VHH binders against Malonyl-S-ACP:biotin-protein carboxyltransferase MADC (madC). Designs and how they scored, part 15

Target 1, 317 residues: Malonyl-S-ACP:biotin-protein carboxyltransferase MADC (madC), of Malonomonas rubra (o06926)
Amino acid sequence: AKWTELQDKSFLEATARERAVGIVDEGTFTEFCGPFDKIYSPHLPLMGEAIEYDDGLVAGVGKIGKKPIFVISQEGRFIGGSIGEVSGAKMVKTIQLASDLYEEMVSEKPDLPEEMRPAVVISFETGGVRLHEANAGLLAHAEVMDQIQNCRGRVPIISLIGSRVGCFGGMGFVAAATDVIIMSQFGRLGLTGPEVIEQEMGKDEFDASDRALVYRTTGGKHKYIIGDCNYLAADSIRSFRETTTAVLQKPMEEIETFRRIGSMEKIKEQIELVKLSVSLKPKDSMDVWAHAGNENPESLINMTLDEFLAQAKRLKA
Below, E stands for the ipSAE of ESMFold2; O stands for the ipSAE of OpenDDE; V2 stands for 0.75 times the mean of E and O plus 0.25 times the DockQ between their complexes.

## First folded at step 1 (VHH)

Design s8 (framework vhh_surovatamig_d1)
Fold by ESMFold2-Fast, scan of step 1:
Structure s8 (fold): chain B 317 residues (1-317), chain A 125 residues (1-125)
Amino acid sequence: as target 1 above (317 residues)
Amino acid sequence: EVQLVESGGGLVQPGGSLRLSCAASGFTFSYYAMSWVRQAPGKGLEWVATIKYSGSETDYVDSVKGRFTISRDNAKKSLYLQMNSLRAEDTAVYYCARSPTLSEWYQLLGYFDYRGQGTLVTVSS
């Protein structure tokens, strides 16, 4: 599709490659033709899975204005977006390349304007670790976390969560470690998948087939109200691109304040959320929304993004 | 004033060969890494190859490895691109570009000090 047509495409329904191409400026995305070309996980034939040379993860570089953007875009259509050895290594290498470019550019031009310094954008679409490659997948999560830490104060990392599969498991912690989380109302973010939640809590308590309940507990509106995402975008590549662009125009010092972990203030917020869950024992997100001061929380469910942002009350502190 | 002037483009059949040249002036050529970049019709700029200021190191985009060879003559202040086994997808305007760094990523992002006017290469039967 032409880039201009791509901008109006649903972010939820887009492919990983469409999200990568569309998030950066027209014609600027270059997919990596690096050491992972034509490499596939040795576990895939043993699992009876088809071989895909990108291993379910698109990685490359493009630009927003003058700023180099290293893009990682996960593909939920390939083994549920699960992270294996090859896809994990691609994520690690992509973030490392952004960090390496930053060092090279700043060493050559210490006064290089911030708008020309690199950034990383990660579009999440994963259920977590690929079970048949669990040790490699777990190691990849740890190595990605190390690379994110190495980028602190140097290379901003932005998480985009609006895909069909969502962001679950260990990748939820990875997203929390990035500088900024942007979600759509259709995005899902959690530490476990809806099916696992159903198994643990029982069907009578939580029904994974109730899509509305799943979106209310893991969706962007809920995450926004409790402070687990920083910005909401409408469900289009354009809206995610425009929100990402606006965020990247902010000073690095301001961007760092959006992180969910790593600061004493954020730790205090997590402690308060734990205390709230113990005292309130909410059965769904609407109980939490009511506690945040929303007088008719059910009305928030069907609001447009603009209506929601104008009326919704967030948890304090 | 920095000037880069490309030549050698033209029409060639698939599987054929073509040699591009770039004449540099207005700066100390031997102090700079040099690159070839291209732009296919309706597409963005694509980095093709880079050569170190000394000529000792070269780097290529994967699609041209084994087919294209970048070289330079510092005494003549000239950059060359030998293109073999040409394919229809190699059709593009080819630009000579000056870069202060060997970084593949810097080249890919189009961060060049200067580039020439370009020379058109058309690969068709």
Scores: ipSAE 0.000, ipTM 0.192, lowest interface PAE 14.8, mean pLDDT 77

## First folded at step 4 (VHH; framework vhh_8dlx_2)

Design a1 (from d7 with Y107K; at its last look DockQ between E and O 0.48; V2 from the best seeds 0.54)
Fold by OpenDDE, look of step 4:
Structure a1 (fold): chain B 317 residues (1-317), chain A 124 residues (1-124)
Amino acid sequence: as target 1 above (317 residues)
Amino acid sequence: EVQLVESGGGVVQPGRSLRLSCAASGFTFSSYGMHWVRQAPGKGLEWIGNIYHSGRTFYNPSLKSLVTISRDDSTNTLYLQMNSLRAEDTAIYYCAKGTPLYEALTKGRSFDYWGKGTLVTVSS
């Protein structure tokens, strides 16, 4: 079956729709505002830009077992996955629908079984805001984050980061605001893209063409060690699905403990990390890895995922 | 068994206000959104608006200024307040139960049960 084949597909190379369909159970995915609905950016045509009838974002609902899964999947191939008015609205509304469903369900059954708790899964592939729709895109970021906060303690939100573009710009904040972040070693997460850093700080400060450096600073392994990423998955839709499924089997209270932000305690933790950075004055991420207890940090770079997960030390909060 | 019973209809003069009620039973009223729809003589069904279980309301843009939907979960009652009634507002008004949200999202149906309706006639 096509869905079965999707499971073996590289998450990095998959389309947004493949990620969306593949992350939920076979045959359960219903897409919102799909391509046939022809809901696209009203701004791009005015500027003579190409459009996509789904505005480069797949949104819908499916199931993993009895759990409704609202899925958002960004398409990096469309304008780098940048967010505009329509795609932003789709994200906002999809998360809101998850919240609405939760409220409906608990209204009917206050003792809602955990296995039936709605969840949101977001596959990020984005550079942030579209230049063509900057204000709308920024507003969308804010609204999405507002919805994420609204879901706290009610609807778990999982970030999936394993795409080619990665997750950058304002969407880095969005991802950070979610409950759990799952990455592959090929995923990248940051606020400012490497190219932008180079542009602003110079090549001597940060060479964006140094891919090894880029991954040491934004890649899954690094993010895992420093605690910005909760889980690492293999580069397959199956692995991301399995990891997501395992995480969502946890009670909501436990899921919330994986958050990186959203509480005073988390702020304090971040402050400590900043202090560490100041004191350590790392020249490279490997210095941080060493500090975390990795005696041979360089060996981690090319280590298999399984070996890495077996022996890599994480920074203590 | 789901039952919806509309009331409050009748003959009213133009410019007047009217409040319709819908008594619901046979389901957990507070858990579902509710809708108002109407059918004018010789015309198709027209969606008026809805109210979610949370109290959020949505209205047909063509009617928004003239109607208010509310609900009382303690009495399982849905209300439709209509102001400044016109002849064109003459119709049978129906209340409808919202489809469970997941089914609505996946099956594309907004409501699954209807009342028998109440006739509103606006005439001089």
Scores: ipSAE 0.660, ipTM 0.895, lowest interface PAE 0.5, mean pLDDT 93
Fold by ESMFold2, look of step 4:
Structure a1 (fold): chain B 317 residues (1-317), chain A 124 residues (1-124)
Amino acid sequence: as target 1 above (317 residues)
Amino acid sequence: EVQLVESGGGVVQPGRSLRLSCAASGFTFSSYGMHWVRQAPGKGLEWIGNIYHSGRTFYNPSLKSLVTISRDDSTNTLYLQMNSLRAEDTAIYYCAKGTPLYEALTKGRSFDYWGKGTLVTVSS
């Protein structure tokens, strides 16, 4: 009964644990151990040599249907949800376990049905790396990015952005590296399209710092229209769960088409979107929405999700 | 029928190295993680470490600098390299088959089959 009540809970207001439990099927979530430095057990493979307890990140595994779902859920109510060495190591480990499970399953059954393919869901809530662990946070960020790249084509990774703190700093790049980004209108993503291009090409080849300020609007409706996220969900655990489920029913090859980076063709598409927006010389996001083909862009602001999705036009390269 | 047969035990002097082997049969060795566990006389079981089917290893922090686990999937053989042996390393050393990963993560059992062990005695 309590899982059913979670489904109607605001994603914005939910804790990291509530988001994690509510995304997977009722009764299926198993949380991984927290205080790694104090517990060593032969019963679980999640035994880190130097991994510290971190009460700011919930990690575990559950199911959606037959599909194992590895969940990483950040808690921003603890020092703004900053990423550090311990929480970064938990993210890396969880993604590694998803990859390990996939390889085990295909080793046993080479024609693994798509409905059984493991997936990773990351529910972001972070302002960036923890300042006192800045160097360790940077290393953890790079390791998480490496694990995401290693999953490409095999284990889909879905980003969820709708919590109160949003997704900022280095975790914005992590989100951009995943296969699919789902936001609510209250979700905030600090990374811009130009910054994603700069990440892939390097600053010497593409400099994001001189782009229009309108790209720095962080909200979900704007990000959806300009193509910085793939899906927009209502502010409920149910809506994020249903959107995630629908995405994961797609074959892996189709899921890969949503990823914004990882090939020159995807980067070229991002460059064309930026070129179209810059040529307008927009004053604010309403100008960009109008350029995307929305005749009355102001009317979109207060629409319900269903009305918005039925009417809103997205920027096209 | 899963069978695990440890070998390479015996009497060894302190400070020396020793390599243990575990011959596996009755399952698809390359698909599963494998573990080493030991039991010193009069003591409880002590987990040494594991190696996943991917080749990724994890070690008991107290033993990490002293041991190395490897596997050869072509011969279905698990190895334990032990260096700088001490009298405290005297134990029966067991090879164990890892439980399928999803079950291990959700049910709390890390291994489902054990060998009979091989005795290592470290003495002058």
Scores: ipSAE 0.468, ipTM 0.730, lowest interface PAE 1.3, mean pLDDT 79
ESMFold2 (binder alone), look of step 4: mean pLDDT 79; pTM 0.794

Design a2 (from d7 with G33R; at its last look DockQ between E and O 0.01; V2 from the best seeds 0.00; counts 0 for: pae O 13.5 > 2, placed apart)
Fold by OpenDDE, look of step 4:
Structure a2 (fold): chain B 317 residues (1-317), chain A 124 residues (1-124)
Amino acid sequence: as target 1 above (317 residues)
Amino acid sequence: EVQLVESGGGVVQPGRSLRLSCAASGFTFSSYRMHWVRQAPGKGLEWIGNIYHSGRTFYNPSLKSLVTISRDDSTNTLYLQMNSLRAEDTAIYYCAKGTPLYEALTYGRSFDYWGKGTLVTVSS
């Protein structure tokens, strides 16, 4: 599809590649290890599982203005966007390339303009590690997180979460470690997938088929209110791109303030949230919303994004 | 009870095409990934490909150019189109039901039910 047409496509429904191409400027995206390179998992076929020539992950580099944008985009349609050896390696190396480029640029021009600072953008669509490649996948998670930490104060890393699968498993931690999280109201972020919770704890504890419950606990609106999500975008590639662009126009120092972790202040904030949970003993996320100052929390569920952003109250740090 | 019944196998000459079918019952067909696998005489099980509930397909790279997987959710039928058959394609072909995605990812179980298979013999 033409780039301009791609902008109107639903982020939720888009492919990983469409997200990657659409998030950067028209004609600027270059893919690393694309499907024609046929780099895939050697393990999946042995276990009777599907393979893909890009291992279900798109990586590459483009531009937003003068800013190099290293893009990672997970494909949830490929076995839930699970991470293995190949896809994990692609993630790690892509982030490393961004870091390396920054160092190179600064070495040549110590007074590098902010507008030229490299950035990383990750579109998450994943259930975490694929058991078929469990060791490699787990290692990949750790390595990605190391790279994220290495980029602190140098290369901003933006998470995009608006996919059908959402962002779960170990990748939930990875997303949480990035500088900024942008979600749509249809995005979901968590550590354990709803189906896994139900499987382990029983339907009485958590009914994964209750989609309303799932969104109240992991959805964009909820995550926005509780502060796990920094920005909400509409469900379009354009909206995510525009939001990303706006965020990246900020200086690195300001971008870092959006982090959920990485400082003593953030730790204190998290401790306060834990205390709140203990004291409030919420039966539903709506109790938390009410506590945040939303007088009619139920009304937020079906509210349009614009209305929501105009009136929803967030938990105070 | 989950049932998978393969059909369409037989003896074919090299270079010919063959289409296999798998009739599914006993579960919500449209909600699951479906797979084709084969076992040649004296060889291990080989994964051919699958099709997601979304219709997206994935193939063994060694076979991709020769096979097409499709599904009809209205009739609960899975298909395997094979072109340019060779003697080495002689095998029992099985239809397999995919597990829920979370089960596959979390517990490493990709399949939970299999058909009895259909024999394809490619010979001159």
Scores: ipSAE 0.000, ipTM 0.204, lowest interface PAE 13.5, mean pLDDT 90
Fold by ESMFold2, look of step 4:
Structure a2 (fold): chain B 317 residues (1-317), chain A 124 residues (1-124)
Amino acid sequence: as target 1 above (317 residues)
Amino acid sequence: EVQLVESGGGVVQPGRSLRLSCAASGFTFSSYRMHWVRQAPGKGLEWIGNIYHSGRTFYNPSLKSLVTISRDDSTNTLYLQMNSLRAEDTAIYYCAKGTPLYEALTYGRSFDYWGKGTLVTVSS
């Protein structure tokens, strides 16, 4: 069956649709699709005018166990994964539907079992908002952030970052606003892509052609050590699915404690991590990894996931 | 038994406004999406729009500037306000109860109960 084959597929190499289908249980994924000019589309009464074919974003709903899972999966092969008006509206509406389903379920059953609580999974693959992109893309980012806020305490939102393009720019802020961030070691997360970083800092400070440097400063291992992501997964759909499933077994109250910016305690922790980063004046991640207590930080670069998780010390503040 | 009873139809001149009501009973009104649909003479059903439990509305893009949907959960009443009526707005207008949201999303069945409709005739 194609679903079982997807489980072994590299998350880095998978298409947006493969990631969306593979994250949820076999046979449960229903994609929200149909041309906008089909006014009687099955989805129009539910999503209004926002639903239409957009090769840059896959959205739908499936299940993990009894839990409805709304999936948003970006495809970086289309304009580097940039959010436009249509794909942005589709993302916003999908998150709105997850919140709407939660409200319907608790209205019908006020003691809704935790195992039935809807969740959102966003698989990011975007180079960010280009400097001269249309204002519609920037507005879509703000609307997505609003929907994430509306889900706080009600619908957990999980970020997956392990695709070829990474998660940069405005979508980096969106990912930071979600409840949990799962990365692979190949995932990249940041505000600006490596070539723009080189232009801003100069090649002496940051050489974008140095792939090891790029992965050390935006990659999953670094982000895990500094606390910008909560979990590391291996580079497979199976590993991301298993990690997502384990996170979603936790009660909502516990999931909220993982949020990068969701409590005064977490905010204070992030402020201290920023202060440490500034005080270290680092040029790359090795200085930060050493400060976190890793006596031989270079040795972490080539470790397998299991070796890394067993040995790496995370920055504490 | 689920019951949906539309009212407020009749003959109205072009350019005028009209407000339709739908009285709901036999289910927890506040829990469900509610829809308005219409059927012009000799044509198929046309979805007008809906309103969610949250109060959020979505409209058929071709009608968006002409209609407003609202709900009053304290009286179990759904409303359709229509402005600047045109001859092509002549139709039977139906109130419809949305299916549970997960089923609608996965099986494509958007409505499970309908009213008998109320006739609106726009004529000079």
Scores: ipSAE 0.491, ipTM 0.781, lowest interface PAE 2.0, mean pLDDT 79
ESMFold2 (binder alone), look of step 4: mean pLDDT 82; pTM 0.824

Design a3 (from d7 with G33Y Y107Q; at its last look DockQ between E and O 0.55; V2 from the best seeds 0.00; counts 0 for: unsure alone 64.8 < 65)
Fold by ESMFold2, look of step 4:
Structure a3 (fold): chain B 317 residues (1-317), chain A 124 residues (1-124)
Amino acid sequence: as target 1 above (317 residues)
Amino acid sequence: EVQLVESGGGVVQPGRSLRLSCAASGFTFSSYYMHWVRQAPGKGLEWIGNIYHSGRTFYNPSLKSLVTISRDDSTNTLYLQMNSLRAEDTAIYYCAKGTPLYEALTQGRSFDYWGKGTLVTVSS
């Protein structure tokens, strides 16, 4: 009953733990906890040196069907504008455990069914000042990015963005590096496209500062139209869970085609989308939506999710 | 049938180094965390550390600078290198197979099999 009630809860209003528990199948979520006084317990060797967790980051493992799902769910009320060393270590270790499980499973069964492939789901909730975080080049972000790279081709990583705080700052880089981004219309995402491209390519190749205008709008419908997210979900845990489940039914090879960065080909696609968005010189999102081919862009504002997905046209490179 | 056979124990003087071996069979050795655990006379079990197939290791913080765990997947052998041995390191040393990772994470147990151990006595 508790899990069933969570399914109708607003994703925008849900806590990090509610989002984590509600995304996986009922009764399957095991949260990773490790108070310091348990340092010598059998659990600690499996978690390694990350024996103390920030109480604002929920991490654990559950299932969707037969598929193990490693969940990382941020709580913006405790983390603020950026990820810290402790929560960063927990995030890194959780992704590492997912890849470790994948390797164990394929070693035991080289013909591992796709339905059993582990996955990572990251529910973001972090604010901040983009320029300050990007300039810092935080070690935790680099370590998380390394683990995401290690999962490519092996363990799909799905980003969920629909929380009240949104996904900004250094975690915008992290979200852009994952395989799939799912947003609600109330989700807010910053630091995708130009800044991630600049970080990977270097400022000499792409100077995102001339394109600051592209970051005026962070909302889900706009991000979907300009190609910064792959899927829209309604504002409920159920909708995010159903969308995540549908994405994870796809073969890994198809999931990898959704990435916005991670190859020169994908980077070039993102650069062209950003260049197009900037060249429009739009005063608001309606101008961008019209250029994407939406003949009456104001009509999209009041559409239900289903109507929007059926009719909205996306910006093309 | 899972089998873990420890060897290399014996009597050593304080300050010396010693390497223990664990021969593994009956499972895909390279797929699992492997652990070293010890039990001093009259005491409970003390986890020493583990190693995964990638070579990543984690150690009991109180022992981290004193031990090194390694593995050779071509011979299915786990190793424990111990340095600067002290009298309190006298114990039976056990090799243990890690529980499959998903079960370990969700069921709360780290080991599913271990051997009979090898005795290390640190004495003059």
Scores: ipSAE 0.608, ipTM 0.805, lowest interface PAE 0.8, mean pLDDT 77
Fold by OpenDDE, look of step 4:
Structure a3 (fold): chain B 317 residues (1-317), chain A 124 residues (1-124)
Amino acid sequence: as target 1 above (317 residues)
Amino acid sequence: EVQLVESGGGVVQPGRSLRLSCAASGFTFSSYYMHWVRQAPGKGLEWIGNIYHSGRTFYNPSLKSLVTISRDDSTNTLYLQMNSLRAEDTAIYYCAKGTPLYEALTQGRSFDYWGKGTLVTVSS
């Protein structure tokens, strides 16, 4: 599809590659280890599983204006977006390249203009680790997180969560470790998937087929209110790109303030949230919304994004 | 003007070690990847390895010789330590400046400047 047409495409329905190409400026994206390179999992064939020549992950570099943008985009259609050795390595190395570019640039020009600062953007669509490559996948998670930490104060890392599978499992931790999280109302973020919760706790406790409940628990609106998500975008590649662009115009020092973890102050904030949860004993997410100051929490569920952003109250730290 | 001058080559017996140097000028040496490449008689160019501006190194896994690449940014010098040299290691050895990383990533060009090379002959 033409890049301009791609902008109007649903982020939820887009392919990983469309998300990657569409998030940067037209004609600027260069893919690393693309499908034609035929770099795939060495483990999946041994197990008689289907392969993808990009191992279900798109990585590359483009630009937004003068800013180099290293892009990682997970494909949920391939084994639920689960991470293995090859896809994990692609993530690690892509983030590392962003760091390397930053170092090169500041070495040449110590007063590097902010508009030229490299950034990393990760579109998450994943259930976590592949069972077929469990050890490699777990290691990849750790290594990715190491790279994220290495980028602190140097290279901003933005999470995009608006895909069908959502962001779950260990990758929930990975997303939480990034500087900024942008979601759509159709995005979902969590550590434990709804099906797993149901399996562990029973259907009476949590019905995974109740989509309304799932979104009240893990959806963009809920995550926005409780502070796990920084920004909400509309369900389009354009909206995610525009939101990303706006965020990246901020200085690095400001971007870091959006983090959920990484300081003692953030830890204390999270502890207070836990205490609040214990004290409030919410029966539903709407109880939390009400506590945040939303007088009619039920009305938020079907509210348009614009109306929601105009009136929804967030939990105060 | 970018200049790269290799030195340290010569005739050496099998099993011995040799250290090559590359003096760099005309650019901010500390900012760039540096590479070693060699060309044996009648053969094509072979990439030996590189060193990042951070000091990280990568090597050609197909090399049988033990190699270590290092750099001294204070003197703008690149080094190639070779151990246990063999006859098949006979070649002209070149140092090369890495292409700026973004361009390298997008254009597929890893090197933008080369030295004139230094000859290493391994013979009994």
Scores: ipSAE 0.690, ipTM 0.905, lowest interface PAE 0.5, mean pLDDT 93
ESMFold2 (binder alone), look of step 4: mean pLDDT 79; pTM 0.795

